# Ledger of designs, part 11: VHH binders against Uncharacterized isomerase mll1393

Target 1, 302 residues: Uncharacterized isomerase mll1393, of Mesorhizobium japonicum (q98kn6)
Amino acid sequence: MQTRNYLLYDVFTTERLAGNPLAVVLDCKGLDTIAMQAIAREFNLSETVFVLPPDNPKHKNRIRIFTPDYEMPFAGHPTVGSAIALAELAGESGAGIFVLEENIGPVRCAVSRHDGAAFAEFDLAKLPEPLQLEADPQAIGAALGLAPHEIGFENHRVAFWSAGVPYVTIPVANLEAAGRIRLDNQAWSELAPRKSEWAFASPYVYCRETVNHESAFHVRMIVPGTPSYEDPATGSAAAAFAGAIMHFDAPTDGISQLWIEQGLEMGRPSRIRLELTVQGGKLASARIGGHAVKVADGKLFI
Short names: E, the ipSAE of ESMFold2; O, the ipSAE of OpenDDE; V2, 0.75 times the mean of E and O plus 0.25 times the DockQ between their complexes.

## First folded at step 4 (VHH)

Design p10 (from g2a with S103K W105Y Q110E; framework vhh_gocatamig_d2; at its last look DockQ between E and O 0.01; V2 from the best seeds 0.00; counts 0 for: pae O 16.7 > 2, placed apart)
Fold by ESMFold2, look of step 5:
Structure p10 (fold): chain B 302 residues (1-302), chain A 124 residues (1-124)
Amino acid sequence: as target 1 above (302 residues)
Amino acid sequence: EVQLVESGGGLVQPGGSLTLSCAASGFTFSRYALAWYRQAPGKKRELVAGISYSGSTVYMDSVKGRFTISRDNAKNSVYLQMNSLRAEDTAVYYCAAQPLYGKRYYDTSEYDYWGQGTLVTVSS
């Protein structure tokens, strides 16, 4: 008989039962890939993390990240949630820097306390780049159920950005417009750019009007499909969105920290911190960060 | 109204060849991945070959080197050239199309549209 302890965290939130849930399975040496995939299917969360001893003894741990269907080389909220969970297990919630080994490579994580809660952040491995978008912005708006005047605000326009995973960034007029979007999957399949040979890029809808005054933007991210799925908090999309912010808002040199609220409409309020370091009018580096809170723990009998 | 219409099935001797065709209408063909599936009596429907919107192909191991999938976007058609046919290739062959938002081309649930099938019988 073997048992594996697991932790359940809600990531990108200070409140339980909000944010993006993450299962963290501890002490996973000896589990093979088939078992990890089966456990991830059992949890049926966006991702499940499996904690392993590090290959390099100076590093904190190795982690492997699985969706219910396949393994990811890296993902944003699993990294934030794992960093916080591992620091809290060690009795550490103060400032600290350590490395998590992920299939993409080593990831430097900073864990601290922010607003009285555990917070973690990591540097983007890849800065956002613009991609060519052939689709008509009015057709994109129609695929979301919006009229032409509801697409855009200020100088912000529909664009296509990637910091690893590409997203169609879609400014909308206000919270009312954002709240009414409904993705027409057939229309989207006819006009959207691709993210791979086998998938279309997802829409990332944003507006300047926010529910929380501390937020710089309100966003929604919908994964196309039949049925479609709305993600509570999407770190890779926030990374791509940094490109749109740099392009349209053109922040001045220095360090800017922005909170992005997401998941409000789907019922899991989340917030992601995006840090931009601008030098000479250009993005020199960026960080994704957020809070996480422990919700539960338990044992798997395997 | 979306339609996928297969043709080209029939009776053929072992070692022979057939070309299956599937004519599509009612959707933007060039933005869809296409596949051929087959189902023998008492067996699950299985992927035979797939072709992406850009022409990249995949094949099940038992047909690799014998079958070739191709597409003609101008004619809204996908083809399966079947050579060196064996008795085990006897099945109803279906063409299928998926919009490109699925990650698992072998999963039948990712395909929006299916044809009615065409029977291929390989016997002496």
Scores: ipSAE 0.000, ipTM 0.406, lowest interface PAE 10.4, mean pLDDT 88
Fold by OpenDDE, look of step 5:
Structure p10 (fold): chain B 302 residues (1-302), chain A 124 residues (1-124)
Amino acid sequence: as target 1 above (302 residues)
Amino acid sequence: EVQLVESGGGLVQPGGSLTLSCAASGFTFSRYALAWYRQAPGKKRELVAGISYSGSTVYMDSVKGRFTISRDNAKNSVYLQMNSLRAEDTAVYYCAAQPLYGKRYYDTSEYDYWGQGTLVTVSS
């Protein structure tokens, strides 16, 4: 019988009880998929990470990511959180780069400290690409409980982007509009594209007006369903959103860092840093990053 | 020079207790998982207990509740507290180290370093 340590982190935040919660189970060699899935269900967090030795000795670790219901090939906050957790466990207080092996493949992570807080970022494996959206912007607005004039700001319009996971990016007029949205699941199901056989693409609502002056965008992401639920921070959506930013804002060549605030309305404030490398007017590369803070540790007697 | 040096073995009566120690040197101790193995006369070497760099532990069923493995990174040492000793616990006990954490505790080939062993004899 084996006793395994686990860690709980809040990701994309420097404050405990904010951001995305994450469980990290250590020393998981010997656990099969069934056991991992059961443990993930026990934690009942959006994601639980199981840490394994790497297949390639040059890499730091392999991680497997589970929702309570299924295994994921990749997710942003699990990657960020795991990177920070592993770095801290190793006593690595300085800046470092290492590779985490995930089901999608190796993910390069950089861990550092900013203002004393642990920070991790990873390179996007896939750059955002535009997808065809046939939905009427007015209908989209209605599905969110917004008036037509509240949809859009500047030259930003409703769009559909994917960096592996597709999102309907929905610009709204201001914080007030963003704060008022309520997703009509029925209406959404009638107009939204599917991302899978059983799921619709999620709305990623954003506005230029922000609560924090350091943030470039204020965003909300709602997962459609019965019931629907809101995500405190969505790395995959931020990755997709990079496409929208490139398209509508057309940043100049160079490196730009944008902070995205999320989860404020739902009471779990978070921040994601999106870094864009622009060359020749095109997105050459992008990184998702954020902070994470340990909120608990314990033992599994399984 | 890498060294794992076991100590604490000896003769003990059934029901008695012993604490084994293993002092390590010559490698980054904190980066290794550690284990205690034992080999009884005429038997194969078997895993007794393992402890990862993070402190996670594994035990063979027959010693569960009786033995406790622990480590002190500051002292580069791993310990095995053995309580309620039985005649069947008689064996040479070996300290072993494998890189990272929890590779394959049960696979002897995964260990980079081994001690010379210390004899534990449980007899009335």
Scores: ipSAE 0.000, ipTM 0.219, lowest interface PAE 16.7, mean pLDDT 92
Fold by ESMFold2-Fast, scan of step 4:
Structure p10 (fold): chain B 302 residues (1-302), chain A 124 residues (1-124)
Amino acid sequence: as target 1 above (302 residues)
Amino acid sequence: EVQLVESGGGLVQPGGSLTLSCAASGFTFSRYALAWYRQAPGKKRELVAGISYSGSTVYMDSVKGRFTISRDNAKNSVYLQMNSLRAEDTAVYYCAAQPLYGKRYYDTSEYDYWGQGTLVTVSS
């Protein structure tokens, strides 16, 4: 019999059974790509992480990230969750920095405690860039089931941004509007810009009104499809959204930290911290961070 | 209103060739990725070939080098050129259209539109 230990974490949350779930499979040296993909399919979570020895002994570990269908070069909640999981396994309780080797390259992670809970953040490898959006903003709103007056607030307008993964950022008037969105997949497919050769970009709906007073924005992220599905916490979308924040809010020079709440409408309340370092009115660097909490541990018989 | 209509199926000898065609209507064809699936009796429906909005292609391993998927946006059509046909290629072939979304783009539940299918029989 061969076994592998695994951990189950909820990421972007301090509360178990909330956030974005993550399976972390330990000691994966000798496990081949076909087996890793099959295990990720078995867990059937948005992503599963496989922990390997680092290539550079100064680094913490190498990780590989799989959806049920393919391997990813990078993903946000797997990075935050893995950093916390590996720090906790090592018995680390204070502030620490280390590097996780991912397919995209080395990712610098900082693990600390925030409000008495484990917290991790990573530096963005790519800063958000604006992309051309040809679709009519009112038609985009209609594809979400919203009236024209429900799209936008203040000076915020529908836009298209990427920090590696592109998202259509859609401001809505308030929490009530955000709560009523329903994606018409056919209408969306006729309007939306592309995410890749194979997929249209996802809508990232946001508003200034929040459930939690500590949050700067309330958001929802829907992956189009038949059926479409809602993601509880999306680090790559928060990274792209930093572009919309820079463009519409124009934060002053210095360091700004803001919390984004997500997943509330689907019963997986989540919080992502976005840190912006602004120099000369431009974004110099950014970080995505959050909490994670261990839910379970177990063994795979493989 | 949305329709996919397959044609070109039939009986062919092992080693022979067939070209399947799929004519689409009721949506903006040039925006959609398209795929050919097949299902043999007693087996699951499986992806044979896909073609993206930009013309990038994917193929199942057993048909690589033998089958070629192509599209003609002016005719709202997708084609599957099948060469060196084998007995195991015998199946009903389906045309499917949708943007290939997310984590499960090979999952048949994620295709918005399907044709009725066309039978391909490889026998001598």
Scores: ipSAE 0.409, ipTM 0.712, lowest interface PAE 2.7, mean pLDDT 89
ESMFold2 (binder alone), look of step 5: mean pLDDT 83; pTM 0.840

Design p12 (from g2a, 18 letters changed; framework vhh_7b18_3)
Fold by ESMFold2-Fast, scan of step 4:
Structure p12 (fold): chain B 302 residues (1-302), chain A 124 residues (1-124)
Amino acid sequence: as target 1 above (302 residues)
Amino acid sequence: QVQLVETGGGLVQPGGSLRLSCAASGFTFSRYAMGWARQVPGKGLEWVSGISYSGSTEYQDSVKGRFTISRDNAKSTVYLQMNSLKPEDTAVYYCAAQPLYGSRWYDTSQYDYWGQGTQVTVSS
């Protein structure tokens, strides 16, 4: 029998039992892909991380990221959560920069403290770009159970954006409208664009009205399926949403930081920080960041 | 109203062939993945084959090389060509439809619509 230590973190939160949960399995040298996939299925969390020695000794570690069903080349909350977990395990003494080797390539992470809590952020490898949306925006709104007057606010309109993973970004009038959404999976399947041969793009619903006064936007992200699943905090969607912010809000040149609240309707309050660097009215770079907090630790008998 | 209607089942000798057809109506067929699953008496439902909206196919290991799934979007029909049939292929065969959600296209729990099934009996 072998054993492996693991950590459980809640990511995109300073409070335990909130955010997006993450299992981090330590010292995974000698585990094969089949074992890693089986362990990820056992945890049955959105993603599970496996920590390996780095290929380049100047890097912090290599990590591999698995859903219950498949391995991912990159994911946001596993990157933020792993950076904080590894910094804390190594006795973090404040601000630090290190590289996590992921299947997508090296990911530069900055770990610091924000509001007295551990915080990590990473640079987007791909900036958001607009995609063609063929579906009628009113029909998209109806698939969420909303009336036409509940879709949109100010100049914001339904759009389709990708920063590696595509999302249909759907502005809704207010918190009440956001709270009432219910995805009609059949209707969505008739209307939604593809994100791949194997899946439809997910709706990312947002509004300007927020529960937390420090948030710039309130959002919900629902993965279509049978049944549909609501994600508590989605870094890849926040990255795509930066495109909608640039297009509709046109922030001024310089560095802007804004907080996005997510997961409140499903009882997992979460906060993601978007940093936008704007040059000449265009997005020059962007970062995703957030907090994470340790919930538990234990041993796997494998 | 959504309907999936299977035809082509029957009795066949070992080594024989059958072609199952499933006619779909009530949804936009071209946007759905289609699949076949079977239920052997005394056993659970097992996935047999799937075809994506664009025609990519996958098969359970036990039927690879013997079964071929195909679709005709103009006719809203999915087919399962079954060759070199074995007694262990005896089952009720169900046509099913789903929108695809990640890598779970082969998961029978992810299918939204199901036919009533067609009996295939391989015996001599």
Scores: ipSAE 0.312, ipTM 0.672, lowest interface PAE 3.8, mean pLDDT 90

Design p2 (framework vhh_gocatamig_d2)
Fold by ESMFold2-Fast, scan of step 4:
Structure p2 (fold): chain B 302 residues (1-302), chain A 121 residues (1-121)
Amino acid sequence: as target 1 above (302 residues)
Amino acid sequence: EVQLVESGGGLVQPGGSLTLSCAASGFTFSRYALAWYRQAPGKKRELVAGISYSGSTVYMDSVKGRFTISRDNAKNSVYLQMNSLRAEDTAVYYCAAQPLYGSRPSEYDYWGQGTLVTVSS
């Protein structure tokens, strides 16, 4: 029987048993797609990564990312977690830059230390674009169990953005409102815009009040379903949210870094760093970054 | 209250045909993707066929060319036309309504109670 080593990391956190969990299966040369999908289903995590030799020998590795049901071309927490895992496995302790080959294409990652902990960030392949939202903002709020006055703060309004994966970005008045949201799945499905031919977009709820004073925003991301699933840390949503920040806050030219806290209401405290490079009042580039910490290692008997 | 009610299951001989129907109520049917899943004894529930809100379809390889999924928004119904039935098609067939997040049953919003299809001589 063949064995394969795997690592379990918590991503977007410095603390074990927080963040978004990730399984990283090592040395996957010779493992076929059917076996990878079956292993991802067995782990039953949001995503599982399979590490392969790179096609270009100048790159660090190729990775393939699977949900329990299908392969993804790209995902944020798998990229951050894999970059840190591979750097730590190689005994790299300082700043490093390398490329991970993903199905979407090559992804440039920078690994460093931030506040004494391992940190990785990657460049967004797609910048956020606004999408048409036809749903009444009050109906959106009602689907979350909120009154009209609890939706919005300052000049922020419900919007629809995509940086590869679309999200309905929903400003709420404060932490109390954010804490009280409960997605009515039927109501959401009756009004929400589509994510794809087959699915509706997820709500990304945010407010300016935060639990951690270092955070710029407090957020929650709910995947519709029966029951609805709350994601502890969603890099693709933070990428889309950069569009809402540009539109409503209009940051000045230069580089802005901000921390987004997520996952607190579901007991998986997480932090995502969003970096915006603004030129001439427009978003020129953006990065998603975060910490990750190893929680386990083991062997799979295939 | 959301309900999906399957009908049309039964005993059929190999090579025979059967049409399953699923009547939906309690939601705006035209906005939802619908799917048929099946579960044979001792096996996991698996996606047989799906149809999007716009009418695009997906099929499991082993049923492609034999089964046809269709929807009638005016009647709030989805259908599975099953031709050239084989003993291996024997299972409980379930109707499901969105979101269609992939092949895993736990991702669907709403489920029917199932209808038994037995292919035997």
Scores: ipSAE 0.332, ipTM 0.679, lowest interface PAE 3.6, mean pLDDT 89

Design p3 (framework vhh_gocatamig_d2)
Fold by ESMFold2-Fast, scan of step 4:
Structure p3 (fold): chain B 302 residues (1-302), chain A 123 residues (1-123)
Amino acid sequence: as target 1 above (302 residues)
Amino acid sequence: EVQLVESGGGLVQPGGSLTLSCAASGFTFSRYALAWYRQAPGKKRELVAGISYSGSTVYMDSVKGRFTISRDNAKNSVYLQMNSLRAEDTAVYYCAAQPLYGRWYDTSQYDYWGQGTLVTVSS
């Protein structure tokens, strides 16, 4: 019987059974797209990674990323998790830099130790850009079950940003408001901008009040659908959110690192580190980073 | 409030034609994907045809070339033109709507369903 090894990692966490789970299927040369999609459906995780030989022999690997329903050109937690998994397989648990080939293009990754745990970060291939949002902010708030006075804080307003994947960024007044959100999928489908031919953009809800004192923001990300579901840690959304931070907070020139906490309301505490390099009041580059920890390994009889 | 109302079903001879219509109300029709499902006596509900908000279509293999799905956003309606009907096409036909977040073939993906219209192909 043919077998194929896989690893299970929890990403954006140092603790097992927290963060965003990721299956990493190894040695996928010769596996076709239909088989990869079927395996991703079988795991039924937000994303599953398939590791292939690199096209450029100087690169670490090519990876392909699948949701249960479609292939993605790029995703954050699969990139962080795969970088750590591949570094650990190679015995490179110290500082290291390598390139993962993804459908979006080459992604430069750095693996290191941070606070005594494995950490990886990657350079954003696309910096966040603003997109036009036609929907009324009050209607967006109502689709989340919130009153008008619960939407916004300080100078922050509902916005629409993309760093490859678009998100509606929604400031809410405090932790209590963030804790009460419930997505009305029908209402959202009437209001939300498109992410693609097949999907509406997801709401990314954030507030300044946090559970953990080291966090700069508390966030929740709900994927619309029938049924909708909450994602525990969303690197692509944190990348898009860098646009909202630049626009509303206007960080000073230099390098800023901030932690974003996510997944607490759904019992999967997660932490994403966003690094912003600001030059002349503009975002010159950015990185998404986080920890990951191996939970399990196994074999597919495929 | 939200309604999908099918019409056009009936008795038809093998080789005949029928046009099913589904009139929608209570949601912004142009933002939704629409599908026709059918359920034959003693069988599971199955996808017959689907049309996305932009007009992309999918069809069950056994109806390709015989059935055509179309939509009219001005009339908030979706249609299924059925040609060269066979005894095996006998079923209750359901109109269904989803924002298209996922798979055409997963009945749980659909927010709204009509009550169904019976198509009987018999001689």
Scores: ipSAE 0.122, ipTM 0.576, lowest interface PAE 5.8, mean pLDDT 90

Design p5 (from g2a with Y101W W105Y Y106S; framework vhh_gocatamig_d2)
Fold by ESMFold2-Fast, scan of step 4:
Structure p5 (fold): chain B 302 residues (1-302), chain A 124 residues (1-124)
Amino acid sequence: as target 1 above (302 residues)
Amino acid sequence: EVQLVESGGGLVQPGGSLTLSCAASGFTFSRYALAWYRQAPGKKRELVAGISYSGSTVYMDSVKGRFTISRDNAKNSVYLQMNSLRAEDTAVYYCAAQPLWGSRYSDTSQYDYWGQGTLVTVSS
């Protein structure tokens, strides 16, 4: 009987049973795509990672990322979680830089300790780009169950951004409004732009008012569907949201770090760190980072 | 107002062919993924074929090479061309629409709209 070891991590959190869960299947050389997809379906988590030897011996590993239904070229919480998991397996819980080979290409990861806990961050391969949004912003807000006066704050307005995965970024007036959103999936499906050939873009709802004083923004991300579901921490959305921050907040030249809190309303408190490097008023580079903590380990009889 | 109406079912001999049509109204057809399901007596509904917004298709193994799903957004219609029909293809065929490719075509809970079904009987 063949066996494969796996790890379960909660990503974008220092506390177990919070954050975005991730399965990391180890030693996957010889495992084919069909088997990887079936294992990802069995775990039934938003994403599952399969660790392979690197193509370039100077790199840390190759990873492949699967939803229960298809393979992704890249995803944020799998990258952060895998970087921490692999560093911990190697006894490298201190500061280090390495490359994970993903289908999108090589991803530079830095592992360190932040506030006494394991932390990883990666450079964005694609910077956020604005996309055309044809739908009425008030109609989009109504699809979330919000009144017109609850949409927007300061100069922020509904927008559509992608850093590889597109999101409709929706500013809401305050924490109370954010707490009351309920996605009308049918209304959303008639209004929203496409994310891919397989799905519509997800709403990424944000406000300045936060539960944790260290957070710059409080956010919620809901994946439309029948039924819809809420994601606890979405690195790809935070990457796209960097575009909205650049456009509406216009941060000054230099390096800005901000924490985004997510997942509180669905019982999975999570924190994502976004780092923006601004040069001449433009985004030169950005990083997504966060903590991860091991929840469990085990064996697959596969 | 929202409706999916199947047509084209009937009695056909083994080895014959039928084209099922599903006419949609009351929603923005081009924004929906569509599927054909079938249900034989005493069995659960099973996925036969699915088609995405962009026209990407999926098929159950037993119908690959025999059945073809297609869509016409201008006519708000989806079709299932069935060739080389076998006795085991006998079932009520349902058209179903989901606004998103959620997680799976095979998950019946993801479909917002279902037709009433059209009977296909393969017998001599």
Scores: ipSAE 0.000, ipTM 0.360, lowest interface PAE 11.2, mean pLDDT 89

Design p6 (from g2a, 17 letters changed; framework vhh_8h63_2)
Fold by ESMFold2-Fast, scan of step 4:
Structure p6 (fold): chain B 302 residues (1-302), chain A 124 residues (1-124)
Amino acid sequence: as target 1 above (302 residues)
Amino acid sequence: ELQLVESGGGLVQAGGSLTVSCAASGFTFSRYAMGWSRQAPGKERELVAGISYSGSTYYADTVKGRFTISRDNAKNTLYLQMNSLKPEDTAMYYCAAQPLYGSRWYDTSQYDYWGQGTQVTVSG
């Protein structure tokens, strides 16, 4: 019998039982890939993190990230949640910078306190890039159950962006339209670009009208499938969405911070902070950040 | 479009009882923290009662033990049952909603949406 300690955090929230839940399994040296995948399936959360010693002794740790079905090279909420969890385990109380080794490469994380709560942010390894979308935007909207007049606001249009993970970014008229979306998986699979051999790119629905006055955008992210499911807070999608913001809003040179609210319609209210550094009208760098709060700790008997 | 419409106000004698109601529309009522605020002439608006989306309640010290807040999620209706009414309870009563999944039903500053109000007047 082996045992491993684990932590359960809610990420992109200051409130327990909100945000995107994350299991962080500690001291995973000696677990093989098959064991990690089985444990991730057992937790049955969108992602589970396994903490390993770093390859470079100057780095904080190596982490590996698994969905119930496969290993990911990178994910946003696991990175934010792991950074906060590891800082709290170490008794770190001030602003600190460290590197988490992920399969995508080293990820630079900054941990601090914001509004009396633990906060972490990471630098985007890849800035958002536009991708070609061949599908009719009207058909994309119809696959979400929306009429043509409900797609778009201001100068925003349906687009396709990737900052490592591709998303179809879909502006909708208002909160009411965002609240009514329902993905027709069959229609979506006939129109949407693929993100891999076994999966289609996810819709990232956004509008300017928000529930929380501090938010710049209200968003929903639905993962296609049979069944499809809604994600409470998606850092990789927020990273891709930075491309849509740059293209349609053209923010002025300097540093801009925007809060994105997500997960409200599925009962997991979440907040993601996107930081954009703009130089000469171009995105020079970006960060994804958020809060996380510990929900539970325990032991796995494996 | 989020709308709150109050009803049930009127004239009551000191020591009497009255129930005011708020009909909510244009949002998923069951997921919002709701409250009742009041404003008497020449005074600031005060939160007298709040109820979380999960049913936890708050009461101002001025009304605790006399007023009861309740919600009927099937009917999208908020209620305030007022017992042992005093002349000092005379005010316009406003229904209020926090943002979706608002968690501070006890905090006046967190209520972003307001109805037009219903007048309650307590004689003697």
Scores: ipSAE 0.000, ipTM 0.130, lowest interface PAE 18.4, mean pLDDT 88

